# Miniprotein binders against q56419: the designs that were tried, part 28

Target 1, 326 residues: q56419
Amino acid sequence: MEGRTLEEVQEEVFKRHGVLVPKKELEDLAKALEEAGLLLTEKVEARLKEEEEKLKRERPMRLAGLSYPEGEREARAFLEAFRASYPGEGEEARVLLMPHLEPSRVPEVYGAALAALEKTPPPERIYLVGVAHRPLKEKAAALPVPFQTPFGPALPDLPALQALDALLPFELFNTPLAFREEHSLELPLFFLKGRFPEARVLPLLVARRSPELGEALKVVLRDFPGLLVLAVDLSHVGPRFGDTPLTRTLAEEARRRDLGFLERLAEGEPEAALAFLGANPTRIDGVEVVASLLPLLRERKGKVLAHRLDLEAPTLSAVGAGTLVL

## First folded at step 17 (miniprotein)

Design c_2
Fold by OpenDDE base, last read:
Structure c_2 (fold): chain B 326 residues (1-326), chain A 104 residues (1-104)
Amino acid sequence: as target 1 above (326 residues)
Amino acid sequence: SMEEKIRELAEKLAKLAQELAELAGDGSDPDELKKKLEEFIRVFLELYELDREKDNPEADYWLQMTIELVWEFMDAFREGNVEDAVELLMYIAEAAERLAEALD
């Protein structure tokens, strides 16, 4: 069977998903790759090698000047403005679920997180659990180096990280390059470091659910108490994620799943929250994180402070974001 | 089967992503690069349009990762970040390989 032409496939995808990849864009891409020259791959490989070596010492900012200000003074004003975007008061958090979406898309959700942090006593350490948006070699990973922020470096809690590694059936310190561009840690860390400048951090990424991680963390938290932060987004719907363009029905379903998930977490029933999602048809980002951290979420009652489903208009897609305190 | 089709497309996508990453470095014939890129996008779109089977959560995870990485690749390209685009091709190759492995 003679395979469908590119044009036929493009037409079908356009009909189904409302997205067209223009042939001209492909030509421009090919031209750009050509113009980048004969050594582009070698340059990229050399860059990655250099960056991996640097990651042995520190994780530099990647989104400074883009998602948040690089300068400390401007960064403080940024925090204050985001806090002001949420008109409510927060509650003390032992566990904080907050977004990692581009802050400008959901300012009031980050504002709610800041409101919760205002009511939270300064922790000795923060367990920052993000979502891996790059392949990991293991189900979870950590990077045991300082993370740069406008407020100074967020220093790792090496003793707690080592204790965690010792309890896991896999090497925790894997896939360092996955941390280089990972916004699920960098963005929430900006807010956390700004609020708690003296707290040490355990930067963790989850790719796939690991019950072992939750059990290990439960043990580690006894000897190394701290604030647990789940830096996760909620539903991902629309063409960017494999759906048709956002409709009222799709948006309502995304919101229903987001809120139903958060409400069950707020009731201290994380297993019920996962069961409520089933096959996760709206692709709640934090599902693997929550599934990994079940022992830490059970029987904790809390409150949903904020939720938003934010439209990305260029792709007619939407991402859910929420703030939950436990 | 649908699973076999997804696996085949994932394997092809992984190979094409690797080849594109390599060709970007070899100063290859612009026409060859264009042809490979068109093939890459075609294979991706064929994979993208398939109905997802929800009975294999591992495969679903890697499929979703692959889709998101390809979108990031397209974004990086549109923004003129060619080095980032090549880096993303390497991740696409890995994610697509893992998708194929999840269906073996």
Scores: ipSAE 0.721, ipTM 0.885, lowest interface PAE 0.8, mean pLDDT 90
Fold by OpenDDE base, look of step 17:
Formats: C-alpha cells, structure tokens, sequence
Structure c_2 (fold): chain B 326 residues (1-326), chain A 104 residues (1-104)
C-alpha cells in the first residue's frame, strides 16, 4: 500500500471486505486532533500517572451512566429487568461462565447468569477472571483495591490475593492501568455485586494462557473457597475483528464454534473444548482464560443456560455471548 | 514470507503510533500530523488485509489486540475523546511491537 492514496486504500478495502472506511471520519479525526491543540501527550502522560496513583486506592466506575445506572435504586431495577429477560430457571454454580459484552446487546444472557446466581449460595469470595483488552506486562494480573459499583465498593480479598501471588512465578500485581477501563471486570462485577453484596472479590485479568495460574488457583481455592467466574465472550467475527461482513455462513460457523466450545465445557472436558477450536478462526475471546483454568474446569459437568450471537449493525460484525454453569 | 511482511508492517505501525502520540504534543504541525495519521491508517489497513497465518498463536494474539485497539482508537476519535485516542495510540504501539517481537 506504499504510495497509494487514502481513497485508493479505502476503495481496495471496500472491494475486498465490502466495508468502506469513511473518508469523512478520517478527516474528522485529523481535524479533531488539530482542534484539540495537541498538548495531549504530556497531558495524557500526566493523566495516566495520576490515574495510576489513584488505582493504588480504588478502581472507580467507568461505565456508570453508560452501560448501567449509577444510582443504586435504578441499578436494582436494571438487575431485575435483566433477570426478567431470561424466562428460565438457573442452577447452582460453582463455576460461572458469563459474558462481559455490553449488557444491552445480550440481556437474556446476563439474565441467565442472574438466574444461576439466584440458585447459588452467597459465596465468601468471588474469583472474577476477565480478559485483558490492554497489554499486560505478565500473562495475568490482579488489582488488589476496591472496585466501585452502584451497590457500594467490591472489596478485595487481600489474603487470598496474596496467597495466589506467592504461588505464581511472576508478580501478580502488575499493569494497574490495564484495569482502569477494563470492561471484562466492571460489567460482570455490576451483576455479581448486586447479587452478592457481601462477597469479597479477586479481580483477575488474563492476557495469555498461564497454566501456572490454574494450578495456583486450585491450591488457593482449598484454603480460600469461593465462586469462580469466567467473564468471557465467545466468537468475534466481522470487519471489526478482521473478517468480511457477517454472512449467514460466517454466523453459522460462529454459533457452531460457540456452542461446541460451551457444550464441551459443560461435559467437563475443557481440553476437548480448546482442541475443538483449533486455531480459533472465529476468535473466541475466552480461550486464554479457559486454557489458564484447565485444572479448575476438568471433570466439572454443567449446563449451558443461554447463548446469543449479537450483531453490531454499524460494523456488520457480531460477538457471541454465553452463560454456562458448572 | 507472509510472516516477514506482518513483522515489517507491525514495526512500521508501532513506530507511526508512537510518532503520532508524540506529535500530539505541543507545537506539532497539523499538516504533519494529518500526513502521519494517513500513513498510520494505510499501514494498518495493509496489515488488516493480510491473511492471518494461524501457526503462531502469540503473533495472532498480538495481531488481534492491535486490530481491536485501532478500532477503539477510531471510535474514540468519533466520540471526540482525543485524550483517550492518544492513550490508545500508546497501547497500539506496544501491541504492534509485541506482534513484531513474536515474529522474530
């Protein structure tokens, strides 16, 4: 593409993928950068430094008023509405796989998670394992501070986090800035805190598969029992993720892979679930999490409660979401 | 090879992302910034259009991260969140560097 105009590149992308990157958007972007008066790098660096210092004390809500209500009363009504969107009954969970996608996109999937939580005795602590959507310094990380929610702060289980850190070959408490905007923790935590207000939380992020994490958690769970939550999405297909626009064939393949993955997990065969995906051509989000937690997922039988492949119409892309109880 | 091409593009993308983040600083020529942004997008689109060789899971991970971050970068700009966009450039630079390293 060296020497090609932006228009030529856009035309080529359109021809190849059926999606045009709007020239106007790029122009607007350039203009916005110009208008912002680009003292931005030093300002951004200073902001990041300040935010990192704040993250030593607490993780504030980033999606309150956007993805969920900020006020407690409204937040409770939100939970009830999501629960109502799932007509079924849940099952007791020892392990809960639930989405972290924007809640409004897959309400019944979150509703299924809430249904499962209704049948689950209140845990002392929740191991909340999300997906890193920012680079981590290590394969996994934790943030040992209170996470703000409309229901009050989710307090960390410091003893359990310390026990986990002691068993890992790397520093667990790394990359605090990766947690600042990480929705894979914030969104599921809203639902979890709303149902279990007294539970302590271990907020964990996985970037790359860490067998050591699963083995360490298996040991820690003996002394610090709790609910394990995998906050993961499933297939990511379409232009937003590097594919052509969603077609019937692509959607069917995504669903096949999502359901095949979840069903094998439900049978207590996580290695078979990973093997079924192979090179993961539909980019199931939770593969690194599942690969890290194999010791905790083996031989656990459960049930798939919900699944949806949700279309993002503006990008002709789709994301799979599911709820699984083990 | 395709791997070498991906590596080269990733290195270029990382450099451009870093330069854009730096140029977003005080005293930058708007015309220069626009040119760099156009170049960044061209390099990204070239990388985006390449068939992913799925034989390197680490490279695939960082490639996917890079793609997702670039989309978030574009979204941030559409929303007028310029500070977030600059922050995302820093993450794009890191992810693209890690992609290049995974292909060495």
Amino acid sequence: as target 1 above (326 residues)
Amino acid sequence: SMEEKIRELAEKLAKLAQELAELAGDGSDPDELKKKLEEFIRVFLELYELDREKDNPEADYWLQMTIELVWEFMDAFREGNVEDAVELLMYIAEAAERLAEALD
Scores: ipSAE 0.669, ipTM 0.871, lowest interface PAE 0.9, mean pLDDT 89
Fold by ESMFold2, last read:
Structure c_2 (fold): chain B 326 residues (1-326), chain A 104 residues (1-104)
Amino acid sequence: as target 1 above (326 residues)
Amino acid sequence: SMEEKIRELAEKLAKLAQELAELAGDGSDPDELKKKLEEFIRVFLELYELDREKDNPEADYWLQMTIELVWEFMDAFREGNVEDAVELLMYIAEAAERLAEALD
């Protein structure tokens, strides 16, 4: 029943992946949990309930002062610096794929997104589709409230959100807490709101592929036209993600998978892009979003503007980021 | 099969995460918590090193989320943020349970 001991499993994992969880850390954690005292879990649950009630009214900034400046003047300068990190010219986007990785790690990839936005007529609304990093109750979710930014609140497009909800076989407004810390919406939104201050937003998360979402969005976009943004990262390789330590060979494979995926999307062939990945051995983040949105991606040709596989030396891991316009 | 082994480990991980959250709320002594944490990590590491053999996008999603949440849990602990660590146990339990369900 038990199989290997902790020591035996740890030894094998360290050998294969370079990952170590020392027993001293587990002792320290157990002591910290005990020292926090009785009712710790009840206190956590009460805090989460309070946060959930607040999220029914607005979504506050969580990353101001950490990933981008809190002040509006500094935030505008930040946008200009990121645009300058990409020396190229953008192209008009009806669909924009951009990352949600920490901006300072891939500045020219965000800069390429800004370059694309410069060429894009200001939309009435933005369909911002991120990746859920917390469990959702359904395959997808939205939060129909203002999202705070240094440039003012990004207001929800309530009529479009209600139309989308009505077309789905599940309630769209189903997991408010999943939005509380969701950087895949907050980081791209900073850039989008800075460039399109008058656009309303549909803040959407995908957990698992939902063909129903893509079909519903195709209908909603016809009646409520706007910019579709896929806020996704690409390959995730290395021990942080369940992989062997990053090697030059693994990094080269991750780049090949990222670029092959993006190029097939740029050819208007999203099914071919997914098929190219097979079992997705480098864990490209955006596959569930692309698989959900196939009807919106077919036959839309475009261009890959930027790509970087960002190396994380401390974790022996890497994450890919790209900018694609369709 | 390998996927049946992954399902079994995911079920066990989910139960251990739930039990850890309960023990943290009940004022358990550090020795009992340490033992439960050791078993939690042992099961996680067994799950972490297994290669999935079948193409199952839903299971891939939940497995990746589970792995990342466990590392976030360890990060919260290393930062001394005990309330965040308990919150993450709740998410780990749900993600691992959904991984097991995806492999039924």
Scores: ipSAE 0.791, ipTM 0.905, lowest interface PAE 0.9, mean pLDDT 90
Fold by OpenDDE base, fold request of step 18:
Structure c_2 (fold): chain B 326 residues (1-326), chain A 104 residues (1-104)
Amino acid sequence: as target 1 above (326 residues)
Amino acid sequence: SMEEKIRELAEKLAKLAQELAELAGDGSDPDELKKKLEEFIRVFLELYELDREKDNPEADYWLQMTIELVWEFMDAFREGNVEDAVELLMYIAEAAERLAEALD
């Protein structure tokens, strides 16, 4: 069977998803790769090796000057503006669910998180659990080094990280390169460090659900008390994620699932929240994190402070974001 | 089966991603690179247009990862971040390989 031509496939994708990958872009890409020269792969490999060695000491800012200001003064003004974007008051958090989406897309959702943090006593440590957007070698990972922020380095809680590692059936300190570009930690950490400059941090990534992680964290939290932060987004719908362009129906379904998920979490019923999603057709980002942390979320009642489904216009796609306090 | 088709496309995508990453380093013929890139995009689009079977959560996870990484690859390229684009090809290769493995 003669395989479909690129043009035929492009036409079909355009018809179904409203997205066209122009042939010219491919030509430009090929040209750019050519112009980058014979040693591009070697250069990239050398860079990755160098970056991996650096990650043994610190995690540098990747999004400074892009997603948030690099300078401390400007960064503080940024925090204040985001807080101002949320008109409500927060509540004390023992568990905070907050987004990791580009802050400018959902300012009031981050503002709600800041409002909650205003009502939260400064923790000794923050368990920051993000979502892996790169392949991990294990179900979860940690990076036990300082994370750079405009407010100074967020220092790791090494004793608590070591205690966690000792309780897990896999090596926690795996896949350091997955942390280099991971925004699910960097973006929330900006807000957290800005509010709690003296708190130690446990930067954790989840790829796949690990019940062992939740049980281990429950034990560790007893000996090393702190604020638990789930840095997760909600629905991912539209062509960027494999759907048709955003419609009113698709947006309503995404909102329904996001809110239904958050409301059940707010009732202290995380299993019901997962069951409500079923096969997760709108691709709620935080599902694997929540599934891993069930022991820490059970019977905790809380409040949904904010929710937004934000349109990415260039791709006619949308991402849900929410703030929940438990 | 649809599952078998996804597996085959994932394997092919993984191979093409790896080859593209390697060709970018070996000073390959621009025509060869272009041809491989066209094939890569074709295979991706064929994978992308398929209806997802939701009975394999592991496969669904890696499929979603693969799709998102390819979009990031395209974004990196549009932004002129060629080194990042090559790095993303390596991650695409890994994600697509793990997708194929989840369907064995």
Scores: ipSAE 0.721, ipTM 0.885, lowest interface PAE 0.8, mean pLDDT 90

Design c_2
Fold by ESMFold2, fold request of step 18:
Structure c_2 (fold): chain B 326 residues (1-326), chain A 104 residues (1-104)
Amino acid sequence: as target 1 above (326 residues)
Amino acid sequence: SMEEKIRELAEKLAKLAQELAELAGDGSDPDELKKKLEEFIRVFLELYELDREKDNPEADYWLQMTIELVWEFMDAFREGNVEDAVELLMYIAEAAERLAEALD
């Protein structure tokens, strides 16, 4: 009933987390919303309906010129520079775990993924499994359309996608708008398409753990073999994510959780990897994907090629990224 | 209980996000818009500072998404993207509703 005032809550949040939402910004936001005037929400809704219809035909690049170059020649040079950022050798991958964090923040982690792809025979198709950053209508989703890249369109594997949809207890093609801005597919796809220009793609998102997805994929992979890619980030720590400001102790915990998780996956023990995290105190991003895909990860041994816990200086927070081959 | 507190805040946050999106399209009562926004942020900050649900992975998932979406909402405003901000209110409402549902 008598909750804290805005000022009281702000003071307590600042003391504990170092986060402040200035009253001036709230006043400016209210003014901006008011000045936008009537029909703002109707315009947004109309635009979203239009974009949803377009997404039924193709998914355009959203990050060209921002995260990677738009032109093919520049994109190839970019790819080579990232490979050079990782001085080691890769291993052949039947399953690849790679990040979706902004590439310039963790160049050697993406370079390690490229090193693995160099050792990997070109697959007929890639099962690209990212993490939904928008609500999905179901636990998982796919978008069965071409995804544009600087290297040409990544064509969908429609027969495999339809087979997957038929095995699930929900419609797989359920939330097209969730793909519109989804960097966990677009950023890894740039690297994958650059190395495997002829591979078709199954662009998949996981929101919440779905054992049904893993069992269905196990069946689909028998008839439609390919490369399985888990496009996931690791720990998320600091005020951006609800913690106190990043400290050495919190960073050490995040690194320990990241590496312990990856090492157990590399031993073919995905259940042990999840158990090691417990309540997931450092918010490893990939847990919902791994929990969904257990049947595809069991008893598959491999190697951790790279890891970085990357500092987000403006937010005093950090995000972990890794490369694992199985 | 902590679960009950989180559920009540999530329900309120979802309702406030929906109402803010509707008022932004209306524009007919500037005092109501300002009050809703201040209450929205107050409720968010209450939720943001609470301990995570350690026993409920689904609730934890939706809580984390809600927190990140609210920060994206603030970022969109700082960059002058008012249409993006309204779109994000729609996603916040959905995520917060799902958080409340996960806690019964």
Scores: ipSAE 0.808, ipTM 0.909, lowest interface PAE 0.9, mean pLDDT 90
Fold by ESMFold2, last read:
Structure c_2 (fold): chain B 326 residues (1-326), chain A 104 residues (1-104)
Amino acid sequence: as target 1 above (326 residues)
Amino acid sequence: SMEEKIRELAEKLAKLAQELAELAGDGSDPDELKKKLEEFIRVFLELYELDREKDNPEADYWLQMTIELVWEFMDAFREGNVEDAVELLMYIAEAAERLAEALD
């Protein structure tokens, strides 16, 4: 842009945020792209088209061996270890808010979710609502295929998904590739499928707030009752997200925003929870999901079971995670 | 005016992301690739450092996604995953374009 060179902008970014993108790294990137050879982009486009076709049939595990074990026996032991990380008892949930952050970073938060599931009668189906980390063609999306897990495939509830699609002003099955790498569904699903192996799933993503989704889901839940899961993280603070390096003050603000948000949700006051965040200065990503699902959250009281704001060491940033039952 | 500046930076970033993806596919212009990459990062850093009022939820959403996608692009490079980096340029172009549209 006019007025500032790369070096000048970099100096200001380092001063304010402690972040460097050294010119040497850019030189190395340019060389790496050259070494990858001609037609790199056409190869990527062809691979993505092939993967999109595969996603019309099933969604394979992508985080097995990375975030959780691939084998069923080891996966069961993994669940037990996470439950043990939370020494308390849960409460029955009609709505569960749980994280999608890497489980090893917030084990007691996932353990609290498992404690709540212990108190929850096995549902016929789970409405699993995550956060899109890739652009969606619409404000929300679903993928009506089996999601593979170490506990077997999580089968889609096709009648409920079709009923939901019919009520929306846009095609619900609109962005298969957005599900390819989406951990906000895969990580919570591991825990949910492990505890409710017979439940079918509605795997849903929210990109931008959609009041239509919440109204449609309220109707669908009457005919297709089940467990509603908001698979969301809370504050995102630090240079990864546009802030200064994490300080004590920023961390305390993030915790205050997280807990105030959760506590107002627990009071059955989702509009007050959103208002409490104002401009959402700590970037709670649950906001778009809550804003979409207001009709399902109003007047539903519950309890905050766990919370942690966890450091991402390489980026000196932090992400909040919590467990709320309603 | 701040929104105008963000819109213009977002339009520029989207165009640069598209051009980088196309140049990576051609492979024959290493000096142009380097220059485009430097300009892409310069524009991103200008966008990244801006402090705007968060009074447009649509724009706020796309801005945050753009920021996170660019850092994922840098992560893919640092891990040696050049095909992932090209894929991320495509998502960055889309997110930045939608940010600009939200501020029109």
Scores: ipSAE 0.782, ipTM 0.901, lowest interface PAE 1.0, mean pLDDT 90
Fold by ESMFold2, last read:
Structure c_2 (fold): chain B 326 residues (1-326), chain A 104 residues (1-104)
Amino acid sequence: as target 1 above (326 residues)
Amino acid sequence: SMEEKIRELAEKLAKLAQELAELAGDGSDPDELKKKLEEFIRVFLELYELDREKDNPEADYWLQMTIELVWEFMDAFREGNVEDAVELLMYIAEAAERLAEALD
């Protein structure tokens, strides 16, 4: 016997998590797939192949007009508005942890990152490390092409990327399609390129922890010094992520986990930060990046500048975001 | 064990996602697509309600990606983006396969 029917499992999921996938929606989806006609999947596969080849040349903006303005003048004003949303002063960053959550949801957290960049000498290059939201063929990947921004293209640091690739036990340039829609690079890059227009970029994604990446980056940073940016979000709680609807107790736990993690990182104790999370019960997004980059985080002390756990009312879920300077 | 339950559901989900992607261009009638989609969602919801794997960061990574990709798949449909929905089935199949492999 195969177990519960769709109706039975849906009823239990709704009771426990408040999540519903109505049978009528599934009927409508099936009809829409059929109405799209023969060769739908063949057309999708052809489009993906073409987009993958284009990504070997450049990465276009995907979020202009949605998350930030497309025009340079409007984009500059947008940056200044975000800086104004954080009333404090920053500190010089050699390592910056900043979010990749939609900027309008956590404006003061991005503003704190801008405040830190104001105190940071313009780097020759930025090691921008995001989180893969699509499958990678390896534990980490890079895309060695210009990333378009409203402030002009962010040019890749090809010598540093090639040096990094040479030190890894896998091909670094392995999954171009994973970069196509990757907001964990595009959103922080908007802020970084706006403040450091001359810096080249190493656009990196981590899927799963790779100690080899951290060791290789430690070597590459000696020859190619620059700013290390961890573009990560913190707790993910609520039904969108597999929990019950957000409660005050769950939100308080998420804040406690976020801040305890950040504070231990700020003490230069990244192993203690990971140990504090245990099984990562609030699904802090940055754990795989931190676990990869331990050699670059050890003994580097700093300060937490901002934190917010932001509520998504329609999904009864929340995502944490923070700014940490090391 | 919980690990075995997750692995079996992940294997089934990956296979169903692959079959749905194939059927979407295959001339299947809507009733056949609906049945396959209902089973896909049933298996997903079984997986979604299970407790997380506590001691396997690899499996936890793929489980979280699978859950988020399935919700993106439903969102693409709700927005009328049928081609995106098919693309997401391909990513779901990959992520669920990787989840099963991490628990093998």
Scores: ipSAE 0.806, ipTM 0.911, lowest interface PAE 0.9, mean pLDDT 91
Fold by ESMFold2, look of step 17:
Structure c_2 (fold): chain B 326 residues (1-326), chain A 104 residues (1-104)
Amino acid sequence: as target 1 above (326 residues)
Amino acid sequence: SMEEKIRELAEKLAKLAQELAELAGDGSDPDELKKKLEEFIRVFLELYELDREKDNPEADYWLQMTIELVWEFMDAFREGNVEDAVELLMYIAEAAERLAEALD
C-alpha cells in the first residue's frame, strides 16, 4: 500500500471504526516525554531490571487497593459480596474456567466461580493458567515463587513445576517480567487463595498454543493431582480490538459465539469448540489456552454457570467473561 | 499481497517504537518527538485498518497483541504514566517485530 498522510488515514479510520487520535494528544504526549527529561528510558530500563530481580524471589500484589481490598478483613468481605452476586449453586469442578476481567465489571461471573469452589474439595494444588499480555520468550512460562495476596502468600508447588519443566522442549522459567503486571493470574488468584488458603499454586502463562504443554500437564496432573483453572476472558469486540463500532447485532453475535464455545467445551469437545469460532476466532483470550490444553479437556463434560459480555462505553467495545465447570 | 503489506507496516512500526523509546531517553527536541509520534500513529492506523490474517494464526496473535499494546500505550499517556508509556513502546517494538517475522 502506498503512503497516506496521517490526516488521510485518520479520516478513513474514523469513518470506519469511530476511532480518532487527535493531533493535540500527540503534541501533549511529545511535550510530556520531553518534560520527563534526560535518561527517561535508562530509568525505565533500570527499574525493570530491579523488578526482574525481585520477581526471582516473590511476586508482590500489584492490584491491591485498586481491584480488590488490601486488608485481609476487607478482602474476605469482598469475596462474600461477590459470592452473593450469583444467586445460584455451583457444581464440583475438576477444571474451572473463570475470567480475569476487572472483577467489578462482571461480579456474578466471579460469583459463579466462587459457587463452584464451594462445591469443590480443597485441592492440594491449583494449576492456574492465564494469558500472557506481554511477549514471552517461549510459548508458555511459569514463575516458581510465592505470589502475595491479602490472604498471605500463595506458595509455589515446586516439585510439580520442576516436573513440568523437565517434560517440556523449552525452558519453562523463561520470562519473569511478564508476570510483573499480569492480572490474568493476580485477579483469579485472589479468589482462589481466599477459598483455598492451603493450596499451592502453579502460576502458568500461555502466549501461543503449545500442544507440548497440554501433554506435559496431563502427565504432571496424574502424579500431582489438583484443580486446573483456565483464567481466560472470552470475546473481545469493537474498535479497541480492531473492529467496527459495537452495535447490538455485533454484541449478540459475540454472546452467541462465547456461549457456543463454552457449551461445546462443556460437552467435552474442545476441538469442536475451537472449530465453532470459525476461520477467524474473534479475539478470544481463551483460544490459545484451550488449544494448548486439549488433552485435559477432551471427554470432560460439565456446565456453563455464567456469562456476561461487558460493555466498555468509552471505547464502544466489549469483553466477554464466563464461568464453566468440568 | 496482504501479508507483504502487513509485514512492511509491522517492520516500520517496530522501528518507530524503538526510535521513540530512544528519543525519550535522549532529551530530544519536542518537534522531533512529535514528528516521530505522528508517523508512529500513522503506521499503526494503517496496520489497524487492514483485514485480519485469516490463514496465519501466529501472525494474527502478534497483530492482536500489537494493537492492544498501542492502545495501552495511549491509555498510559492519558493517565500521566509516561514511564509506563516508554516501557510499552519496548513491548510494541518486540510484538511488531515478531509479527513481521511471522510473515517472512
Scores: ipSAE 0.802, ipTM 0.906, lowest interface PAE 0.9, mean pLDDT 90

